# Designs tried in a protein design chat: miniprotein binders against q53ft3. Part 20

Target 1, 195 residues: q53ft3
Amino acid sequence: MFGCLVAGRLVQTAAQQVAEDKFVFDLPDYESINHVVVFMLGTIPFPEGMGGSVYFSYPDSNGMPVWQLLGFVTNGKPSAIFKISGLKSGEGSQHPFGAMNIVRTPSVAQIGISVELLDSMAQQTPVGNAAVSSVDSFTQFTQKMLDNFYNFASSFAVSQAQMTPSPSEMFIPANVVLKWYENFQRRLAQNPLFW

## First folded at step 3 (miniprotein)

Design sT31
Fold by ESMFold2-Fast, scan of step 3:
Structure sT31 (fold): chain B 195 residues (1-195), chain A 99 residues (1-99)
Amino acid sequence: as target 1 above (195 residues)
Amino acid sequence: SPIQEEFEELMEEARRLFEEGDKKEALWLFKLAAILFIRAGDPESYEKAIEYAEKAQEYAEEIGDPRLLKLAYRLMAIIYRAMGDEEKAEEYREKAEKL
């Protein structure tokens, strides 16, 4: 139902369902992420009176998740851009090795989506400065979609080159481009000019 | 109630199918239909629940998954029975049994 996009990475469209009303995307190497885009695929709308609350979770110094509310997506506002760079914690002050030069393995953060009643969502307060304005959201969403297309096409071209008799040559079949275009149009179906 | 017990059994079977990990979009459609059924108290909510259950059926047919198709038919039978549509409920019960 949902997609998650990070600039410079392949789009994720297969969220893991962890509860009847909760979906999660994994974000490896989250410390390099400044913005995340969450959007509905356009194939399945929310039931009337419902929407999605978008959360961000990163592991603290002890590896425990710290969840923060970023904002919302709804049938009327099916995509949103969030700035997460200011939400990441530094070294934990309670850890005795917090000040040491320790090389950490890549940390995995998560984007969580909770399907909730719109009335319930109206009572919640997102973390400050996470949501981007509508004009900036459209511009950045479009740019990130272009970045996603480039990365998707490039990744596929490398895969195809590995299968050809001449691995140095790269080819992208037309159907791959068509599939991307169809998915992009589907995501924008409810608000194509402003999201 | 008998309808509630049947619905809970269906949701448990769907949960087991979800654990196999490869049918996420169809399971989401199925879950939306179930959520609408749970919220339902009026004809419009039941009609929307049937719509999403039908989409789950179509997707199950597209991917060739008889287990998911059977779950979609059973859910539609439960919803139609709750609506008082005995003929449709029996039709979908029979379709599920053939799988």
Scores: ipSAE 0.000, ipTM 0.154, lowest interface PAE 17.6, mean pLDDT 66

Design sT32
Fold by ESMFold2-Fast, scan of step 3:
Structure sT32 (fold): chain B 195 residues (1-195), chain A 99 residues (1-99)
Amino acid sequence: as target 1 above (195 residues)
Amino acid sequence: SPIQEEFEELMEEARRLFEEGDKKEALWLFKLAAILFIRAGDPESYEKAIEYAEKAQEYAEEIGDPELLRWAYLNMARIYLRMGDEEKAEEYREKAEKL
């Protein structure tokens, strides 16, 4: 259904379903993360009139999750890039001795996706400037990378579909997208010269 | 060309990110820029790929991260190898191994 990408980490495509309409990705060691990409795999579209609200959760000083709305993904906009560096608890004020006076918080953040009506989503306001503008270079880089990713997957799907008479409404299978990305990441890890 | 225009935009944004403190994202953007020029496959593009790979190397050195510096050296080796300059490619490969 969904994928979650952080620069330099393995792509996650197996969200934890915590409710009928709610999905979660874990982000360990979240202090090192500046941007998160959320995208649809193209296997299962949202039902008509529905989309996904994207939330970010981090542990507060008491270890309780604090959820914030980052933005949205829809069938018409199936990927979104979010800047989370400004939303982290204790960022810029992280002091070792100060933290010793408070119960230790987990180092794992979460991305949550809630499937909601488009009308309901239109009534909500994302926190801060989490949604990255088209002028942001990380957004441009990630969009170009994602476009290359989808172009490969799409090309593969078309090539496969050319073996069948009526492929015009085919979605790209999640396993094809995952296979390409795994091969890409594996090559990059083994030989950085590849990228 | 459209590729050159995109490349210049990526470079300017990478410089801005570096100055703002998003140094790792800037370095990845430099790597992408170099790869786009390699994919273009012409001598002028290779020259520009070298220029941007050198920039990425300078930024990696300034950041002081051995992993990023190793990637910068290997990226330089890849570009030279694609240009047919095996001697320079090996030189950068050895620099990466020395780290």
Scores: ipSAE 0.000, ipTM 0.113, lowest interface PAE 15.0, mean pLDDT 62

Design sT33
Fold by ESMFold2-Fast, scan of step 3:
Structure sT33 (fold): chain B 195 residues (1-195), chain A 99 residues (1-99)
Amino acid sequence: as target 1 above (195 residues)
Amino acid sequence: SPIQEEFEELMEEARRLFEEGDKKEALWLFKLAAILFIRAGDPESYEKAIEYAEKAQEYAEEIGDPLLLKRAYFLMAWIYKKMGDEEKAEEYREKAEKL
């Protein structure tokens, strides 16, 4: 149902389902990540009155997960861009030469998506530092990518549903998503203004 | 047109995938190209949609999956119906139903 994108990494389209209403993406080496994008694949909408709360989890100094609410995705707003660099744990034990002298071990963080009632989501407040500016170059680039992808995914799903004798056949192969992403990156590198 | 350029590049990538042996992926990309031209909604775009859908049909025939071929025929019928060609639309619908 969901995709997760990090600049310079392969797009993830296969979330691990950990409960009926909960999905997780693993983010190895999260200390090198500045932005994370979460989007719906366009094939399966949320049920009426429901949406997805997007969380970020990292291990604290004791190795315990710390979950922070980043924001939401809904049928009306099926993609969201989050800045997580300000949310990472960089603090360690005091050092004689200061905290900057502590060598940090790479850790695995997670993006969690919880399918919740819209009324429940309205009572929650996302972490302030997660929101990104609309004028940010990464946000502008990513928005163009997501708009292009979502148009492809939606057009494909609608066409398949209209053409097949079974209207439940809504499926986008993961390889098609990967190839679309690679082609978009290649074309953008050749002419950034072509979109 | 930026949209037409996008369709042409998508078709080129699909042809490349087919030649490299990724035949199902190529089929899906040709279908996506046809759908994007249908969305453009003008007569020239419908003609391009037919060209891409014909390639999808050829790929489905080479793959040898009757379900994929049936879906390609339904795509052809849908495009012809959008063009107002009821006779061609019915012809392809009947071909699909016989699979």
Scores: ipSAE 0.000, ipTM 0.148, lowest interface PAE 13.4, mean pLDDT 66

Design sT34
Fold by ESMFold2-Fast, scan of step 3:
Structure sT34 (fold): chain B 195 residues (1-195), chain A 99 residues (1-99)
Amino acid sequence: as target 1 above (195 residues)
Amino acid sequence: SPIQEEFEELMEEARRLFEEGDKKEALWLFKLAAILFIRAGDPESYEKAIEYAEKAQEYAEEIGDPRLLEYAYIRMALIYERMGDEEKAEEYREKAEKL
């Protein structure tokens, strides 16, 4: 039902369902993550009167999860961008995941989505400054995503002399990726909202 | 997930388009439209997504690739549906079926 996107990483659309109304995405190496996008896939809407509360969790020094409420997604607002840098140290929010004993590694954080009644969600307060709505922040986030994608794609580019015969594998010429990245950067600089 | 399968198919197509060099602009237009859609809930973002999806459709038509064109139609249908324009959404779903 949900998707999760982090700059420079593959989009996740297969949340782990840990209860009938609770879904989790794992975020390895979370110390390098500044922003995360949570969105509904659009194929299955929330039941009438319901929405999703979005939580972020990281392991504390004892390996125990510290859950913080980031915000909400609903049928009327099916996506949200959250800034999680700065939330990696602090007290946890009141959360519905307290009865869950999920084993964690020290470097793995989680995004949790709890399907809840809209009336219940309206009475909750997300942690300060988690929701991002400014155009400038989105533009910077998008550029970082493209930079990381370019770097990732380029890591698979090899010279022809280093290529081995493989009819089942695709290779992307580094020159094509570079020219493409330069064109996108130019367009974005001229109009940050052109997409 | 149907959308996960569609996304994976698009990523595979993206790699092919990059290697050909001829369709790389269409590839990036689809990706940018997807990113804008993820920011759904803002009327201005939906308008920009439609504008960009229409341009992607034009490139897909120029290239003559039915799969890329089908994806553009499905994408436009989804954006119109999110805007509450069910007539336009159905129009684009019909166009995708005819391919």
Scores: ipSAE 0.000, ipTM 0.097, lowest interface PAE 18.8, mean pLDDT 63

Design sT41
Fold by ESMFold2-Fast, scan of step 3:
Parts: C-alpha cells; structure tokens; sequence
Structure sT41 (fold): chain B 195 residues (1-195), chain A 99 residues (1-99)
C-alpha cells in the first residue's frame, strides 16, 4: 500500500487500484499544489525485481489526461518528493496508463503508481526538475524523516513479529504511520515559512 | 544541524501525545527518534539517541507491555554498541532477554 501527502491537505493512504499493478491518487485543485510526497506504508515490500514508477497526469486542453514520469519508489528508496508546480500539460512520456480512455475534470490531476520491472525502470527518464534536490533544510528534513521512519517501521514490524505467538498482533499499526504523517503535515501547515 | 533541531520539535509533540493518553503512538515516535539520531553517528547524536531511547523505555514501563519494554531495551543495546560502550550494550541485551 502507498501513501500520498500534500502540505495542508489530509494524507491519502487509500489509493484507487485500477489494475493489479496500477494505483491512482486524485489531486483536486492541483493548481494550488507545489509538492507531492509519495511513499510506501511499510511492511509490504515490492516483489523481488520490481519497483514503482510514479507518474503525474494533468488534463490537456481537450480534457484528456497526459501522463508524465516523475520518478520511482523501490524497496531501497520507499519515498520520494516531487515538485509539480510549473509542469506543463501535453508533455507526455511513455507510460503504462495509455490504454485508459478517461476524460478528467480540468482542475483534477492524478498521481499514478505502476508496478514495473526494475530493469525497465532503469531505462526510463523522468521529467526534468520534477524530483526535488536537497536545496533547502525543509526538503532535506522531509526526505530524511520519511526514509528513516519507513526503515524503522519496517524493522520494528519484523522485530515485533519475531517476539509474538501471533505476528499480526505486534505489527506496527498503519494508523501509527498515518498519525505521524498527519502531525508532520499539521506542523508544516502551521509554519508556511519552512515550506 | 537544522534537521536535528526540527526533529526534536516533532518529538516534543510525541511527548504531548503521550500525556494526552496516546501512549503507544508516542512510544513509537520516540523509538524512531532514537534510531534516527543513532544513524547520524556523531557523538552529540548518540547522546540524543540515548535520551530518546530512555524516554521510550519509561513509556514502555508505564504502558506495562513487556514486549514493548523488550524492544526499548534492545534499541538501548544497539545504541550503546554503536557508541563503543560494550559493557552497557551487554547490560541492556541481558535485560531484554529476561523479558
């Protein structure tokens, strides 16, 4: 399972599964969004040799979605921050969502995650400047916190499973991760200076 | 560093959650804080890691769940070993094994 976080908005943790290997988050009023965080929720890894390609879609002038590759999430890099402000509609890359004939509302964008072979992902080129470089302390802090918390949550879940007669009883509850992200988001909204 | 300062502010929020009665969530956040500072690997960060792991231990004791207390002890052992304090690392390893 995946999560999508936008500063000042409720974290999304229930992606719409549109195919066995494809997941989508809706981003209404995307014109007000500058950054999107995409992350894995923890315990369930990608199958061996697989990862997730992260795509962004905004409606073109005819209301048709145009998908752009933003980057990747993998078991080794389970979260990523993307800058979507300034992306232009109509700048499409090759993408696995091409067969979907969906006309989108003009103010609604989407984040798509496609589970793909790592070898295939290595040959793809993300849209330039979508992945956020560690330029400011907030971006650096956010990326490091997400990576370290995910690594901790995963290791804690494994350790808890080893300690119990029933492994499922001691798994880190998904709501603990969600509440941490909610608190982090609330703090960011309270301090727009740091964004 | 700026990242450590902002992380400490979030961990103070976890303490507030504990006092309000969300004790398990606060405990998990303190364990995460200890792990993050241990990973940073400088002497000041190791001291912070121990501080947060001690808070996790206190909260686990107050919750009264021996499984959570064992986890806190294991984390203390890992941090002390990273610091080169093998005597303290073994002390906490033994405490965890007794649970």
Amino acid sequence: as target 1 above (195 residues)
Amino acid sequence: SPIQEEFEELMEEARRLFEEGDKRRALYLFLNAALLFRKAGDPESYEKAIEYAEKAQEYAEEIGDPRLLKLAYRLMAIIYRAMGDEEKAEEYREKAEKL
Scores: ipSAE 0.000, ipTM 0.105, lowest interface PAE 16.3, mean pLDDT 65

Design sT42
Fold by ESMFold2-Fast, scan of step 3:
Structure sT42 (fold): chain B 195 residues (1-195), chain A 99 residues (1-99)
Amino acid sequence: as target 1 above (195 residues)
Amino acid sequence: SPIQEEFEELMEEARRLFEEGDKRRALYLFLNAALLFRKAGDPESYEKAIEYAEKAQEYAEEIGDPELLRWAYLNMARIYLRMGDEEKAEEYREKAEKL
């Protein structure tokens, strides 16, 4: 139902369903992540009057998850960009040498999506500054996301003359990927919020 | 989704390429789409993978190239296998072998 994208990483489209109304994506090495995009795959809409509350979780000093509300996705706004770099409590300006002997468990965070009534979502307040509110910042991040997707798709491109007849692996022609990318760029320039 | 909308436009471009006579390039686009959705690994993506592999099969039949048709059959088999439909997977493998 949902996708999760981190700039510079492969997109995740297979959320783990942990309850009838709850879905989770794992984010390994989360300390290097500044932004996360959460989006609906578009084929199955939310039921009328429902939407998705988006949460971010990281392990505290005791290894217990700390959940924070980032924002929402709905049928009318099926994607959202969140800045998480400022939300990691414990990222103090401590002396580097003081932390060198700390033995830590693997740094894995999670994005959680809870399907909730829109009325219930309206009563909740996301953590401050998590959602990208500036049009310029949104446009810049969207451009980086598009570059990541284009790079991913283009990694499969080969010339027709070099293709071997094989049912195991196929490739997207580079010219078609370029046409799609150019069309998306044109639309983004015309209306940066069409997304 | 802007990614989904642009992907649908890409598939429409593939259909146009087929109608304009570049039938093999259009078929390759549909097979590539099927592979990408199969790799995504969720039930919704498997359904999309089947749709695109089936379209590739139709175009391969139109072209009349048994190797292209074999590619479509084997892609179909792999998607059904991942969906847990072993009977359908075997059916398509047998179709591919008989070409």
Scores: ipSAE 0.000, ipTM 0.111, lowest interface PAE 16.5, mean pLDDT 66

Design sT43
Fold by ESMFold2-Fast, scan of step 3:
Structure sT43 (fold): chain B 195 residues (1-195), chain A 99 residues (1-99)
Amino acid sequence: as target 1 above (195 residues)
Amino acid sequence: SPIQEEFEELMEEARRLFEEGDKRRALYLFLNAALLFRKAGDPESYEKAIEYAEKAQEYAEEIGDPLLLKRAYFLMAWIYKKMGDEEKAEEYREKAEKL
């Protein structure tokens, strides 16, 4: 239900589910990353009264993960940019991933998303200066991504409808979703600013 | 309206997918339709949002997915509250909390 984007890298849309309400993205070579975009894919909303708390984890000097709260994503604000360069070391006041059976690779940072009650999220304090919001950039990215997916999928559905005896029915082949994903990643890798 | 006709076609597609055994995809289409009508914010749209949330509830029950069922319940609770039906809003909130 979530995506994670770093400029110059392939977009991740398949989070590792580590619990019913917890999801993780791996960020290799995180020292080269200044900003991370976390967003909802738009197909599956949060339940009413729920949202996602976004955490960042990196290995400390002893190789142990340190989890810090970066911010939130909700149905009303389904995307956020976080600046992770310059985050200070230390223990977060709350790290809900600490008790979990998570497979970790040394020297790899992680983005964690915990599905929580909105009332609980309102009482939390993110790490200072981590959240950077640009309404224009996020809105354009989300709209372009949705438009690209819809146009790509619709072109295949029209082709399929023309070849069937019931052309009024729409069928989107399973592989068209995979082809859209691969084309989106290819375009992002060639030009991170295409969105 | 053109929008209403498009949503009716989308709901018919969801029903077809359910009959063919693709219950989860049909459920997501119903939830998306309910959310869109909820965003419109007028009384007629709230009635449509409840209708589609109820269909999502039925499919979530058949799938046996407590999180998607909880989503449908919370959505109905919110809409009923906006419609001024506090009794039903409380009923659905309580159902969601028990999951």
Scores: ipSAE 0.000, ipTM 0.099, lowest interface PAE 19.8, mean pLDDT 67

Design sT44
Fold by ESMFold2-Fast, scan of step 3:
Structure sT44 (fold): chain B 195 residues (1-195), chain A 99 residues (1-99)
Amino acid sequence: as target 1 above (195 residues)
Amino acid sequence: SPIQEEFEELMEEARRLFEEGDKRRALYLFLNAALLFRKAGDPESYEKAIEYAEKAQEYAEEIGDPRLLEYAYIRMALIYERMGDEEKAEEYREKAEKL
């Protein structure tokens, strides 16, 4: 019913069902993860009046799970992006000598999805800095897209020396910009996480 | 044809850039040549597109930038897909994913 993706990794679409209403995705090497996307596959909607509460669990310094509510997915909002990098920082307060003796801390985090009543979900408060708003998601995507555009276009920049105006002025052929756009669209279709 | 003329100009420019040591610009020109032949849409043009995508792969490997190598792999996958060779298309998609 659900998918989970991390930039640069294969998408997971086979959640482990741990109860009738609870599903889990494993996130190995979670220390390198900044954002997680959770989405519905679109083939099976939530039952009427229900939605999914999305939780994140990471191992503390003793390997014990610490669960935090990230947000929600519903039939009306079937995907959400969550920033998890800030949620892991609590362990940074440990003294170096104390941490040196704990070498069995697992590196696997989990995303949990609990199917709950919409009324119950409305009464819960996610951690304040985990959910990435639609505006933030769009802004981040747009900034990365513009960065990719400028980097690609700049690779074709030509400098022209002139006698009267500034001796350095760059021009980019129009067909190079068009070909970049076509390449970008194809890459996005083949690998949506290519950023 | 206008398409052939543009293609020949891009190939010649790419060769000059490669010899001058500007391998990144040469790589992008080879990717553009591959795109141009793929857009032509006939079997002979697809074979030429593969040749230019292979050159782009070689340049990306020399540069050592996995993002540029990913561009070359995706280009090859798209060309093989258009040719109806789904096995090779999937092979190159998997290579791109591993980067």
Scores: ipSAE 0.000, ipTM 0.078, lowest interface PAE 19.4, mean pLDDT 67

Design sV11
Fold by ESMFold2-Fast, scan of step 3:
Structure sV11 (fold): chain B 195 residues (1-195), chain A 83 residues (1-83)
Amino acid sequence: as target 1 above (195 residues)
Amino acid sequence: SPIQERFEKLMELAERLFEIAERLYEKGDKEEALRLFRKAAELFLKAAELAKKNNDPESYRKALEYAREALKYAREIRKELEK
């Protein structure tokens, strides 16, 4: 239902469902992360009157999770950018994940999403300045991903047109996806913030 | 159904492209916005064809409505670029 994006890393689209209404993404080596983008895939919208509360958790000195509310995603606002590099260690905010048995590796942070009533979400206060205004960075990254894939797929389609008579069919062979993925990873390695 | 899944994926992709196009237009990247509004419209129209084949008039009308909206934006941007 959700995706999680960190500059210089593979996008995550398969959250671990830990309860009917709770989803988690793991963020290894979180000390190197400045911003996290959380977005809805759009495939399954929230039911009317519901949205998602977005939490960030990191291990304290004893390895225990410290949860903080970052913000929200809704059908009307399906993506948000959060700054996590400025978050200080200490007491977490009130959160619905406290009773869960979440197994974690040291140095692995988590993004948690709790599906809640909009009225309930309106009563919660996110940590200071965690939400970054504007969708521009996410929009620009998404556009660059789409442009890169489109150009790569178009080059492949020309090659395939030489071999088969039906190149206009709307389908993508697995090897084209793999080649795009490899090329995109190489570009990220050259400049992790190119997006 | 497989055809319903394809419809939903096309609608989601087209909606994302529409949103990106709106942001590009607001930033002044009008030519790229035009391109993406046209691409969004194309995908909405493909979704409409799937809904038609699936005998789903409600989804068909919704997809056509979204395609018309994308094409309206594209037409307006094209006129701006021709000035």
Scores: ipSAE 0.000, ipTM 0.071, lowest interface PAE 24.9, mean pLDDT 68

Design sV12
Fold by ESMFold2-Fast, scan of step 3:
Structure sV12 (fold): chain B 195 residues (1-195), chain A 83 residues (1-83)
Amino acid sequence: as target 1 above (195 residues)
Amino acid sequence: SPIQERFEKLMELAERLFEIAERLYEKGDKEEALRLFRKAAELFLKAAELAKKNNDPESYLKAIRYAWEAIEYAKEIQKELEK
């Protein structure tokens, strides 16, 4: 039902269902993560009156999970960007002697999604300013995602050129679809405000 | 807003191409499905750029989500065609 994306990493769309109403994504190497996107996959909405509470969990110095509420996703707002760089394990000024055991501290954090009634969600208070509202943060995240995609698209385009050296040959089997698309492209070129 | 209208139109076109690509893939026309998934992804990304210019994170994330779905299909089809 849900997707999770970190800038610079492959999107995850296969959450682990840990209860009827609870889903989890693993975030390996979480110390390097600044932002996480949580989104609903396009086809299945929440039931009426329900939404998803989004949590972030990291292991403390004893390997115990510490859960923090980041925010919410709903049918009306099915995607959200969260800043987690201030919420990582070990944040703070206390360094207890012998409390940190690096061998026992997992490098994996989690995003949890709990399907809840909208009324219940309205009563909860997210920790800190996790939701992204800054134009600069939005721009930084967007640029990293676009760079990753363009690198992939560039590689993919080269592979396609090798497979089909004659572009016109690719269009023969789907004459009706091709003609519709060509007509759209011609209209777009003639009037840029068409689309 | 003219930008919002262009965004909606790009999303509609891309979603239509995505739907046609899925049907072609189901019928076994992998090369044509691949071409249309690529075009759908390109149009979703153009829509995302418009949403960014319009300072609309919700629309941006929606367009990026759909672009990634189109890319994942294209990636799988590409792998099948190159084996």
Scores: ipSAE 0.010, ipTM 0.240, lowest interface PAE 9.8, mean pLDDT 66

Design sV13
Fold by ESMFold2-Fast, scan of step 3:
Structure sV13 (fold): chain B 195 residues (1-195), chain A 83 residues (1-83)
Amino acid sequence: as target 1 above (195 residues)
Amino acid sequence: SPIQERFEKLMELAERLFEIAERLYEKGDKEEALRLFRKAAELFLKAAELAKKNNDPESYKKARKYALEAFRYALEIKKELEK
């Protein structure tokens, strides 16, 4: 249902479902990550009246996850860009993930997506400065996103192992990724603050 | 500067390969066109890295844009060949 993109890394499209309404992506070597994109794959929309709350977690000094609310994705806004480099300083948000038994290493952060009612989401406050607000920062992130897209497309084109995926595996056609990026660039050029 | 000269040479070579690949595709030589579009994309990315090292954001953006365009063509031709 969801994809997760980190600048300079290949896209992840296989979230781990940890509950009926909860999905997680692992982010290894999280201290090197500045921005994360979370987006919906175009095949399955949210049910009417529902959306996804996006959380970020990192391990604290005791190895316990510290969850923070970054923002939301909905059918009307199916992608969001978050700056996480400033969020590792320690205060957590209220979150629905509790004390989950998810296998992870000390250097691995996570993106969590909780499917919730839109009315419930409207009552929540994301942590400050998570959304990319500076035009300069957004321009730099766009360049990194272009790098990441190129790496993904190049890997797909040259990889023999990815040529014929198993019937049990999901894949995204490269033209879908390209078309999404083209639409994003067009909208960015027209209004840099549309995001 | 020496870095600027290397950037310009890589851009010129990549552009030339891109043009040759377009002509090959028009003539129906899809396999060779694919190979040259891939090579052009590679060289545009190398040019982008030189621009980044030279702290030249405008040249960096231009080379990145051209690299993506070359790779778009390569990806489409690869899809055609796999049908």
Scores: ipSAE 0.000, ipTM 0.102, lowest interface PAE 17.5, mean pLDDT 68

Design sV21
Fold by ESMFold2-Fast, scan of step 3:
Structure sV21 (fold): chain B 195 residues (1-195), chain A 83 residues (1-83)
Amino acid sequence: as target 1 above (195 residues)
Amino acid sequence: SPIQELFERLMEWAELLFERAEKLYEKGDKEEALRLFRKAAELFLKAAELAKKNNDPESYRKALEYAREALKYAREIRKELEK
C-alpha cells in the first residue's frame, strides 16, 4: 500500500505490517539521510474518511526509540516529503506504536504509518519543521505513470480474463505494452500533466 | 480471521468504488468513472488472490465475477472516450 524513498537508495515498496492498521519501513544507516519521501502505491486507497499518519523513529543515546509525528498522507495528498536531519535530537511525542518501543542499534531508524480517521488526524500536531511543501516531482510523476500503465493494461483484460481458467491474473500481449509505452511518451510530450 | 477480515475490507472498498463509478458515469464524468471502475477491478482481483490463498473457492469466484464486471464497464467507457 505504501512506498518509502530515500535519495541514492532503492525504493522500498514492501512495508512490514505490524497490525491491521500499522505499517513500518526500516531505515538503516539513517544518520546519512536528510529527506524521506512517503507515498501511496495507488493499489489500495484509504476508505472514505481515513488517512495515514506518518511517524519517524530513531534510537536515542541509550538505544531507546523516539517516535515523532511527521505528517500525513491521504487519498487527496498521496505523497509527502519529510526532512528528518534536524529531528535526531528531538523529543518523543504521543504515538500509537507503543508495542514497537524496542531498544535498537544506533544506525537503524523507522518510518511508521498508522491508518486513522481524518477527523482524528486533524487534531494532531506534527513536529514543526519536518514537512517539506515542495513535493518530489519525480515521485508524483512515477505514481501517475504506474496508475496510467495499470489502467491501460486493465482495459484489455476482459477478453484475456475470459480465456483463462482462473482470471486472478491478467495476461497482456507484448504489443499492448509497446502501445502503452508509445501512447505514454506521446501524451507526455504534449502535456506532462495529462492525467 | 485476519485474512477473512482483509478480504471483506477489500470487497467493501471495491464495491464502494464501483458504486461511485456508476454514479459518476450517470453524471457524465466518464474519465473519472473509468478510473474508478479500473481501481475497483484491481481491489476485487486482490480479494480473489486472498480467497484463493485461504482456500475459499466461493469467495474467489465471487470476487472474480465482480472484477470481470468492473473491467467490462471500464472497457465500454474507454471505447466511448476514444470516439
Scores: ipSAE 0.000, ipTM 0.094, lowest interface PAE 19.1, mean pLDDT 69

